# Designs tried in a protein design chat: VH-VL binders against Defective in cullin neddylation protein 1 (DCN1). Part 16

Target 1, 240 residues: Defective in cullin neddylation protein 1 (DCN1), of Yarrowia lipolytica (q6c0b6)
Amino acid sequence: MVRSDWRAQEIRRVMTFTGSKEKTARDALEKFDWNVEVAIDHILNTPQVDLSGASKVFDKYRNADSDEIDLDGTIQYITDLGLSLEEPTVLAVAMTAGSPSVGTFTRKPFVEGWAAIGGDTLPAQQKLCRSFAESMTSLNADFQKIYKFTYGFLLQEGQRVLPQETAVDYWRLLLTGKYEHLDKWLSFVTEKYKRNISRDAWNMLYEFMLFQAKDPSLESYDEDGAWPSVIDEYVEFLKE
Short names: E, the ipSAE of ESMFold2; O, the ipSAE of OpenDDE; V2, 0.75 times the mean of E and O plus 0.25 times the DockQ between their complexes.

## First folded at step 5 (VH-VL)

Design f8 (from e5 with heavy chain T106S; framework fv_ciduvectamig_arm2)
Fold by ESMFold2-Fast, scan of step 5:
Structure f8 (fold): chain C 240 residues (1-240), chain A 125 residues (1-125), chain B 110 residues (1-110)
Amino acid sequence: as target 1 above (240 residues)
Amino acid sequence: QVQLQQSGPRLVRPSQTLSLTCAISGDSVSSNSAAWSWIRQSPSRGLEWLGRTYYRSKWYNDYAVSVKSRITVNPDTSRNQFTLQLNSVTPEDTALYYCARLGMISFGGIYFDYWGQGTLVTVSS
Amino acid sequence: QSALTQPASVSGSPGQSITISCTGTSSDVGGYNYVSWYQQHPDKAPKVLLYEVSNRPSGVSSRFSGSKSGNTASLTISGLQAEDQADYHCSSYTSSSTYVFGGGTKLTVL
């Protein structure tokens, strides 16, 4: 009979201890059968993010009928971010906003992705994109993350491997100015290898670029080692 | 290696439907990295973009305002092609019709990288 | 009636440079860096030469370059060659999310 008073009190306790909003506290308590300790642990270990700002940005570019940012909305959006449509930084945006495919965004991953890193307004997203652009200027851990993401982003439903033409286009986009021997790699892939590109081949090129930078003569390259056959064939091509 | 091959009637009478097909090889009409357009060319109006279709978990169709009430662009995944239907044609619809792919390296399609051979359609009685 | 204004014709001699202008408004050429240029030889489909004002697709000669100032984009062809004789069309993305074209410029190599 007094249970509702105690629930309201429990909600207030969770709010006070965690700093969360009433709905967050209530939802956590309901999820864990009104166990205050477990609800507090859950909230403290689960970041609470205000999605309203990023949602408003999404609303500016969405197609109202589909509630998606389609190709037209994407062109306007990337333009307003201050980016070229054909620059590596747009792939960092795709990863951050959880784009399902080239030229589209959906509400939930867009809003959650941007909100998670403070992208709550268009100016904030523009500032974050300038930071992404700095990270895309050289081979580094952030660049490698975007590079590896790109393979999966380009795969179509049901595809096991990436078509060679697609891989070549995005290697040019991502690696121009970052890999001294890019033209040799692309010549190898198109003229000698002539096969579609596996995820392992995509990922191992990055490791090989780092290896070759440390050992330009390839003296320490072990053909009988753990390198995939595509890299073995490439090293053979380079020695011709 | 992407090639677009056009087919369809070259003579259409006023008030009839103009129907053209663009067959795609070297890419898929449902490719999530492509968009497929119809563009026409006449001496008096030059090049005019008419509309496009593209697939991203579902099909999208966009049309130029000037033809929106008369035009349909339809994909056919089983034959790897897309079609143009333009209803209630007039002599002003006489033009060289092209299908084209939007270039989609990175995040938007803003230029046409591959074109069909073109089909001259004359609207006359 | 083309949305973008180009000169009807331009001419030059082999080895010279020529420039073709493409003038629009703040809702197309002036509002976006999404201007493309297409070369069209007689009885052939247009072929893309430049996109995003100055970007060149693979296989397009470095003799073709692009620039934009305000509402006017320009295509420059350096070291003019006989095979450059063709029609040249500019295109721009618009604020209404459509594509518009210029009237075309006939280049004659003297």
Scores: ipSAE 0.614, ipTM 0.813, lowest interface PAE 2.1, mean pLDDT 89

Design f9 (from e5 with heavy chain T106A; framework fv_ciduvectamig_arm2)
Fold by ESMFold2-Fast, scan of step 5:
Structure f9 (fold): chain C 240 residues (1-240), chain A 125 residues (1-125), chain B 110 residues (1-110)
Amino acid sequence: as target 1 above (240 residues)
Amino acid sequence: QVQLQQSGPRLVRPSQTLSLTCAISGDSVSSNSAAWSWIRQSPSRGLEWLGRTYYRSKWYNDYAVSVKSRITVNPDTSRNQFTLQLNSVTPEDTALYYCARLGMIAFGGIYFDYWGQGTLVTVSS
Amino acid sequence: QSALTQPASVSGSPGQSITISCTGTSSDVGGYNYVSWYQQHPDKAPKVLLYEVSNRPSGVSSRFSGSKSGNTASLTISGLQAEDQADYHCSSYTSSSTYVFGGGTKLTVL
């Protein structure tokens, strides 16, 4: 009784000093053997996020039996976000919410991912998605993060390289309207290269697009330089 | 490139189980960018979606309310195929049965892009 | 009956345009932009023509176009050809996370 009362008092003390919620105070105290000073220091030096709002959004779309957002829940969710199922912006959502695979979401990464950026209600997530959509319109640093994320997102268990058909589909989704020579790259991959696509090939295409935009004639391209062989082969293909 | 080939009995007795198989070539039944459905067609009800199976770290199965208590759609990764089991059939289950793929790019592809040849199943005694 | 309403038949002459309607409710056609259209020739499986109301898969002629207003989606076929003679089926995603189909429309090219 006395110890329980004392613990309740220390929880309230930590809450008062830090402004934290009861659970945060209790968890910190338990982690550090009820050492109030260490618990306070930990809370003050650890960013706090409210997970309850994002958790309620997850609850709206989850399958109650599995506690996951499955394909059906994903379709409803993406629709409610105001997005088209086949627009690049959904890949930004997948990255933000830690989707493990196309068409599914799991609770912990969904809730933590959205909470970290203020996505604690459906309207807040809709507003964030409008910002994501803006980032998906051109080649920029935010787009590059989503572009690079996409490769790993598409890899299946046991795969070290991406099938070329899959890579082609997602290059069309991501790069249409953003890379002037996309059709040439896709022709190279399907007609000349004819191999599965490595992570390095996927990532280095992005760097090459930036390079070619600054040097359209490719006069400064150094075949003896640090470019991977796939890009060297592509440059030779462009020469015809 | 993707081809779906159906097999199974074309005559089933009332109260028994209807069983059909769909063999896949040009794609994997466990593909992260596909879902695999059964759809039937009858003069009285037209086209009717029955259910699907798909793999995303684990297997998922979804079924139409009208058949949910009687239907199972099962994948077989070793033979790259999936099956329809429909229990307690009645003459109303007489139909042309198709397997079909939903192909997905991003979260799209809520349409059936490849279909099997169809199997006419008659339920009669 | 089928969940979505289509006319049983339509007809047109070569070179003309025809439109086939597909009417549902606010819980399917009216609630989502996930309407697809399928063409079916006799003794053949259906073939997708349009998805998400107006998107054409690779290899589908630009003569096929789609639109939606309220609870009604429409398929328009321009420049009718003899090979267009077939059954046409609409489909929609629903608020219960299922798929429903229309009864089908038989197109006769005169």
Scores: ipSAE 0.599, ipTM 0.803, lowest interface PAE 2.0, mean pLDDT 89

## First folded at step 6 (VH-VL; framework fv_ciduvectamig_arm2)

Design g1 (from f31 with heavy chain S33T, light chain G31R; at its last look DockQ between E and O 0.62; V2 from the best seeds 0.00; counts 0 for: pae E 3.3 > 2)
Fold by OpenDDE, look of step 6:
Structure g1 (fold): chain C 240 residues (1-240), chain A 125 residues (1-125), chain B 110 residues (1-110)
Amino acid sequence: as target 1 above (240 residues)
Amino acid sequence: QVQLQQSGPRLVRPSQTLSLTCAISGDSVSSNTAAWSWIRQSPSRGLEWLGRTYYRSKWYNDYAVSVKSRITVNPDTSRNQFTLQLNSVTPEDTALYYCARGPMITFGGIYFDYWGQGTLVTVSS
Amino acid sequence: QSALTQPASVSGSPGQSITISCTGTSSDVGRYNYVSWYQQHPDKAPKVLLYEVSNRPSGVSSRFSGSKSGNTASLTISGLQAEDQADYHCSSYTSSSTYVFGGGTKLTVL
């Protein structure tokens, strides 16, 4: 039995037991390494999400010649959500909708991402965006997710580190009003550090911000700790 | 620091093709956060956006309606540059041509932050 | 697309505040907050002063500020200095997925 035949049979089995569509059966089987029992259990215990609503929203903004939302579509979409590009909430949208690159969306991650959280209509998505905006007002777990997401989102193909200028711009976007020492950090980065920004540096800055909030004097800061060198250098800079 | 260096002929005859090149340094023509545009300036028309090219998993081109039928903006990844071709030029196409970087969804939205030095192109018989 | 409307020229004395208007339509300035202002000195390329109506890039003086009401955006230059003498251009994204510029304003510092 050719592997393809075996897979087809397993898909049919799952469909028979669950009453699910072929795509649903296939996706579940793939997700669980073709374990039929686990796939069946998953399908039976997971509510089927209607993707049609979110798909309609996607269709409104997609390029006429391709099944993707391009820059212009994105601008219109973001505008219709009631957002401006200067708002950090746009990054939450990008994360939610699985944007592969700045100013673009593809159907599957867009539809699945929004549908998963009830974003089946534009008004629903607008409401969710308001919620995103509220969650981004402080350093919290939700914001941290967006913050971490942002680094990879901005990284160009083949790049391992983020250009300093880009990092600075987006730190301003993300951290204004959330980090009281932002100006000092940016000054350090541009005037002292003068290097591109690694993922570790980016991520650890967030941790450091939390740390510094708890210990403003940095008395408990341990240079021998698991801090990246850039943070050590920053702490030294702050002591000067 | 991003720098744009323009090159190309400064004199073009009517009905011929205007061709300019913009060499990029300090950034990539295939940047995920930028678009690369051509803009021209004349006393009669002021600044006029002509078109752009940008890369987001694939290449896109957008052109102004006024020149859409005559314009081509092409990227060259091997040389990290992009070009302008404007066909069937007339004296009305006489202008100072700029290449520019148009960042997308950066801190502040969309605008042109880096410009080439400009190339005065005269269309004359 | 028709250019945004700017006054051809404005003038002011050192230390004064001047305002340059940029009037568009409901399809550009009125629809989007993607209005940018550029300063251009003679024989130089335009330099961005403001983006998103009122945001200043790094290195731009706080003397430059922007606002928008309806279909009209405004650039205000406070504490006018001799070095401010230049051409100023507004720009906006449009519903036609393009960029439109104003006609430009020549600022003379007296």
Scores: ipSAE 0.602, ipTM 0.832, lowest interface PAE 1.0, mean pLDDT 92
Fold by ESMFold2, look of step 6:
Structure g1 (fold): chain C 240 residues (1-240), chain A 125 residues (1-125), chain B 110 residues (1-110)
Amino acid sequence: as target 1 above (240 residues)
Amino acid sequence: QVQLQQSGPRLVRPSQTLSLTCAISGDSVSSNTAAWSWIRQSPSRGLEWLGRTYYRSKWYNDYAVSVKSRITVNPDTSRNQFTLQLNSVTPEDTALYYCARGPMITFGGIYFDYWGQGTLVTVSS
Amino acid sequence: QSALTQPASVSGSPGQSITISCTGTSSDVGRYNYVSWYQQHPDKAPKVLLYEVSNRPSGVSSRFSGSKSGNTASLTISGLQAEDQADYHCSSYTSSSTYVFGGGTKLTVL
């Protein structure tokens, strides 16, 4: 039987035109039914990221018997990044590396997340962590992303709302020195509200903090606005 | 308020298995913000960490190298407790045994904020 | 047997300050900032005073403070009171995935 492997020829054509690696070319061709023109267009408009550097960092900290960074690996990793386990910057790392829960990293989100922003080595990750820490010194859009990420990160399987005690601890971690009325908010939550915290309540506190900074007297507070009821109750608590 | 209540026999013969139970109230053994440890204390050794169990999408165990061949720490989610089993005990295992919570509210779990009342276990023949 | 070295005993008079040292290695106290201190009164379970070298849990007096230099952590008790008479234990995380404790220090308030 005479067999020719036209796939190898098409792969080489895509590689030659795009400068891509063989796997990249093959994957694009397979995705687009071996249409060379479409595969080339896809590659040229979808840049590939080298994952090998971040993968080597993951390998240093993973459990020898699994492909996960467990609690011990996390302690060592965060220490080697130059971070304290109890500083808010660790949450930026968790978001960047797609950590599924406290004290855990899995390979794919870790490697893809770091590679996407140039965290290809431990020293590069250390440098990026200094940038994360600087961006987290004030209430800004980048910090808001980390704040919002934190809710889902803390939510246990089967929970639809965050336990109040957990929310209080992480509000203290994230917002100390950033929200003038944090102690009042925490007193309201623990002494009057006394309920578990919804994602909407968590997210909208951030918007309220920004609003209150611009209108400290709350004269323009609109009880008919898009505020969740917990914020309405808090505003009444502030008025005494 | 988290409370840890211990139970189990206080006298064990050499070569048998020491078994202790720690019942948890005010928290869950499967909490994703805590790890659950056994620690013992004796005049000759002071405080000695033995091992832990914790849940992060699956169950994990860590054991002190000195007892790794003899120890098992198991969670029981249905009764909200965790157990210590230490096999092949000798008189050197005579100690005051504590269960303890290691909080992971921050990214750590490396100190013990709540302790059980302690159970003095004597190993003698 | 203790992995961390503490003095066996220290003493002080009411109102004075005392320090208790906890010396480890470059694989524990020297590498990690995960040193904790526990107070233990007779017939009681240990109670955490400090974690991560110097952090105080809610309800712990500001008279207790901690520091670290090289492989040595220190607990300082200022304004010594009679109720401070107890055993004090340090602990550290170690890179061998264990917790290690000091041998304990008996504090006598004169």
Scores: ipSAE 0.421, ipTM 0.722, lowest interface PAE 3.3, mean pLDDT 88
ESMFold2 (binder alone), look of step 6: mean pLDDT 91; pTM 0.934

Design g2 (from f31 with heavy chain F107M; at its last look DockQ between E and O 0.44; V2 from the best seeds 0.00; counts 0 for: pae E 4.6 > 2)
Fold by ESMFold2, look of step 6:
Structure g2 (fold): chain C 240 residues (1-240), chain A 125 residues (1-125), chain B 110 residues (1-110)
Amino acid sequence: as target 1 above (240 residues)
Amino acid sequence: QVQLQQSGPRLVRPSQTLSLTCAISGDSVSSNSAAWSWIRQSPSRGLEWLGRTYYRSKWYNDYAVSVKSRITVNPDTSRNQFTLQLNSVTPEDTALYYCARGPMITMGGIYFDYWGQGTLVTVSS
Amino acid sequence: QSALTQPASVSGSPGQSITISCTGTSSDVGGYNYVSWYQQHPDKAPKVLLYEVSNRPSGVSSRFSGSKSGNTASLTISGLQAEDQADYHCSSYTSSSTYVFGGGTKLTVL
């Protein structure tokens, strides 16, 4: 009883000082043992993240039975973002929204991912998608993150390596127009290497592309260096 | 190279259950890059999508409204195949039945790139 | 009654271009860019020619092209050849996880 009345007073004091909602003030006070000064300091130094906008977008496309965006919802969502289902920009959306697999979104990573970058409405998400598309026009650090994300995104439960066929399809999707020697790489993989693709091989191709851009003749390539064997084999293939 | 091989009975009596099987080679029924559909072509020469199954961390099914109360599409991962079960058939279910793959390169899967050979199923007394 | 309307038949001579129409509604062809086209020879399964209105899968001739305007999608076959004699089907995605097909068009190469 006594706890109820003085706690309400402290909650109102925190709300008045910080401008926060009652829940935010109460949560901070409970976290910091009802120390008003510490709770106020925490709120003022921790931005309030509003998840409601992104949550409304999720609600529009979810399957009511599962509370997930399934294949039908994904098709509608990607269409409403102004994207084709087969353009590489969709992978940036999948990374941002923490999609667990092709054709699926789950609530928590979707809402938190979009909210973190200001994707609070469908129009805001559309605008961000145009920025994603622009950043994916060249080999850069932002594109590298999407490229690396793609390997895990494609890996099925229980797999440790990506099937070669799948890797080839997504290399073609991601790297067409961005890696001058893409056709040579794909020929090497399908004609000579003929193995499934490890995460290290996937990731190190990107590093090799950056290296090759700086040293097109591969004069400084060290076969005994730190490159994985697949890249050594590719360099040998290039000499043929 | 993906290939779809169909099997199942070609004559079914009214009110019985139509059951067809589609065996997959060159791909997996649990592939996260595909969805697996049944499509029929009726004697009036119309193609009609019936339903699908696909795996994305769990199994999903979608069915055409016209058959939703009677249809089941089931995967069989151990045999790498999927089946059609259509209950309470009538002569209007007489058709050439196809299984088909819908590829999903990223988030897609809205066309059919590989088809089975077709199974003509007749529903007659 | 098919959800999408195609002409029952079209004909052309070798070397000509022909166009097959596929008319739907704002709930399918008009509302989505997920129209596909299939070629079907006698006693054969359909074979995809185009998806997403105009995209060709690997191995499909550039003689096949597609477009849409409003609720109508079109398949154009340029440089008509005898082997093009077949049935042609259009399809479209709808919002209820369904695919609808046209009634088919029989192409006769004269």
Scores: ipSAE 0.323, ipTM 0.688, lowest interface PAE 4.6, mean pLDDT 87
Fold by OpenDDE, look of step 6:
Structure g2 (fold): chain C 240 residues (1-240), chain A 125 residues (1-125), chain B 110 residues (1-110)
Amino acid sequence: as target 1 above (240 residues)
Amino acid sequence: QVQLQQSGPRLVRPSQTLSLTCAISGDSVSSNSAAWSWIRQSPSRGLEWLGRTYYRSKWYNDYAVSVKSRITVNPDTSRNQFTLQLNSVTPEDTALYYCARGPMITMGGIYFDYWGQGTLVTVSS
Amino acid sequence: QSALTQPASVSGSPGQSITISCTGTSSDVGGYNYVSWYQQHPDKAPKVLLYEVSNRPSGVSSRFSGSKSGNTASLTISGLQAEDQADYHCSSYTSSSTYVFGGGTKLTVL
């Protein structure tokens, strides 16, 4: 049996059991490595989300010649959401809509991302953006997700580490008003550390901020702990 | 650090094609967060944006209406550079030409942050 | 694509505050918050001072501030210094996916 024939059969099987559309069946099978039982269970236990609304929003801003939102489309889209590109809320939008890079969106992650949270219309998305903005006001679980997302989002093709300048800019954007010692951190990074920023460094800074908030004196800080070297160096810097 | 280095002829005859090259260092012409533009400056017209090229899953170009029919901005990924071609030049095209990076990042916004050294191009018979 | 309108020249004494206006249309300055200001000294390329109306890049003095009302953006320079003597250019993104510059303003510090 040719692989294509086998797959078609499995798709039909899932469709028969679940009553789902072919695309839904296929997506589930692909998601679960063509395990029919798991796929069926997933489909039956997952509410079907209407993607048509979010897809219409995507169509408004997509490029005429490609199925993607390009730079100009993004500018207009962000503007229509009532946001400015300098606002940290834009990162929440990027994360929600699964933006692969700055100033671009693709249909599937855009549509699925928004539809999953009720962003089926532009007004609905605008409302959600207001909620995103609120979540960006303090260090919380939602903000942490956005913070972590941001690192990968900013990496260019072929880059493994974030340029220091970029990291500094976005730390200012994301952490101003949330981290009391932000200026000290930035000074450390630019004047002492003077290296590009790894994902681990980026992520662990957030953890350290939480740690420092609980222990401002850093008495319980363990250099032999699971902290990256950059954080160790920062702690030393703070003691000076 | 991003650097833009311009090269090309400084004298062009009327009706000929003006060609300039901008070599990029410290960034990629195919950057997902930048656009690469040509801008010219003259005493009579001030600064004038001419066009840009940028990569977002594919290559895009935008041109100013004033030169749209005559201008081509092309990227060269192999050399990490981009070029300006302006056809059928007239004395009105005499200007100081700049290449520039127009990035799009959340903090950076939409503006030109790095500029080439400029190339004075004179259109004269 | 029409250039944005700037005063040809402005002047001020050291320590004073001056404002440079940049007037466009609903398709550029009035349509987006993507106005930028550039400072240009003689024989140098323009340097960005402000982006998105009022944001300062790193290294730009707090003496430079920006605002926008309707189709007019404004650059204010407070505490005018001799080194501020330069040409100033506004720019805006347009609805046609292009950029437009102003005519430029020559600032003289008296």
Scores: ipSAE 0.760, ipTM 0.897, lowest interface PAE 0.8, mean pLDDT 92
ESMFold2 (binder alone), look of step 6: mean pLDDT 91; pTM 0.934

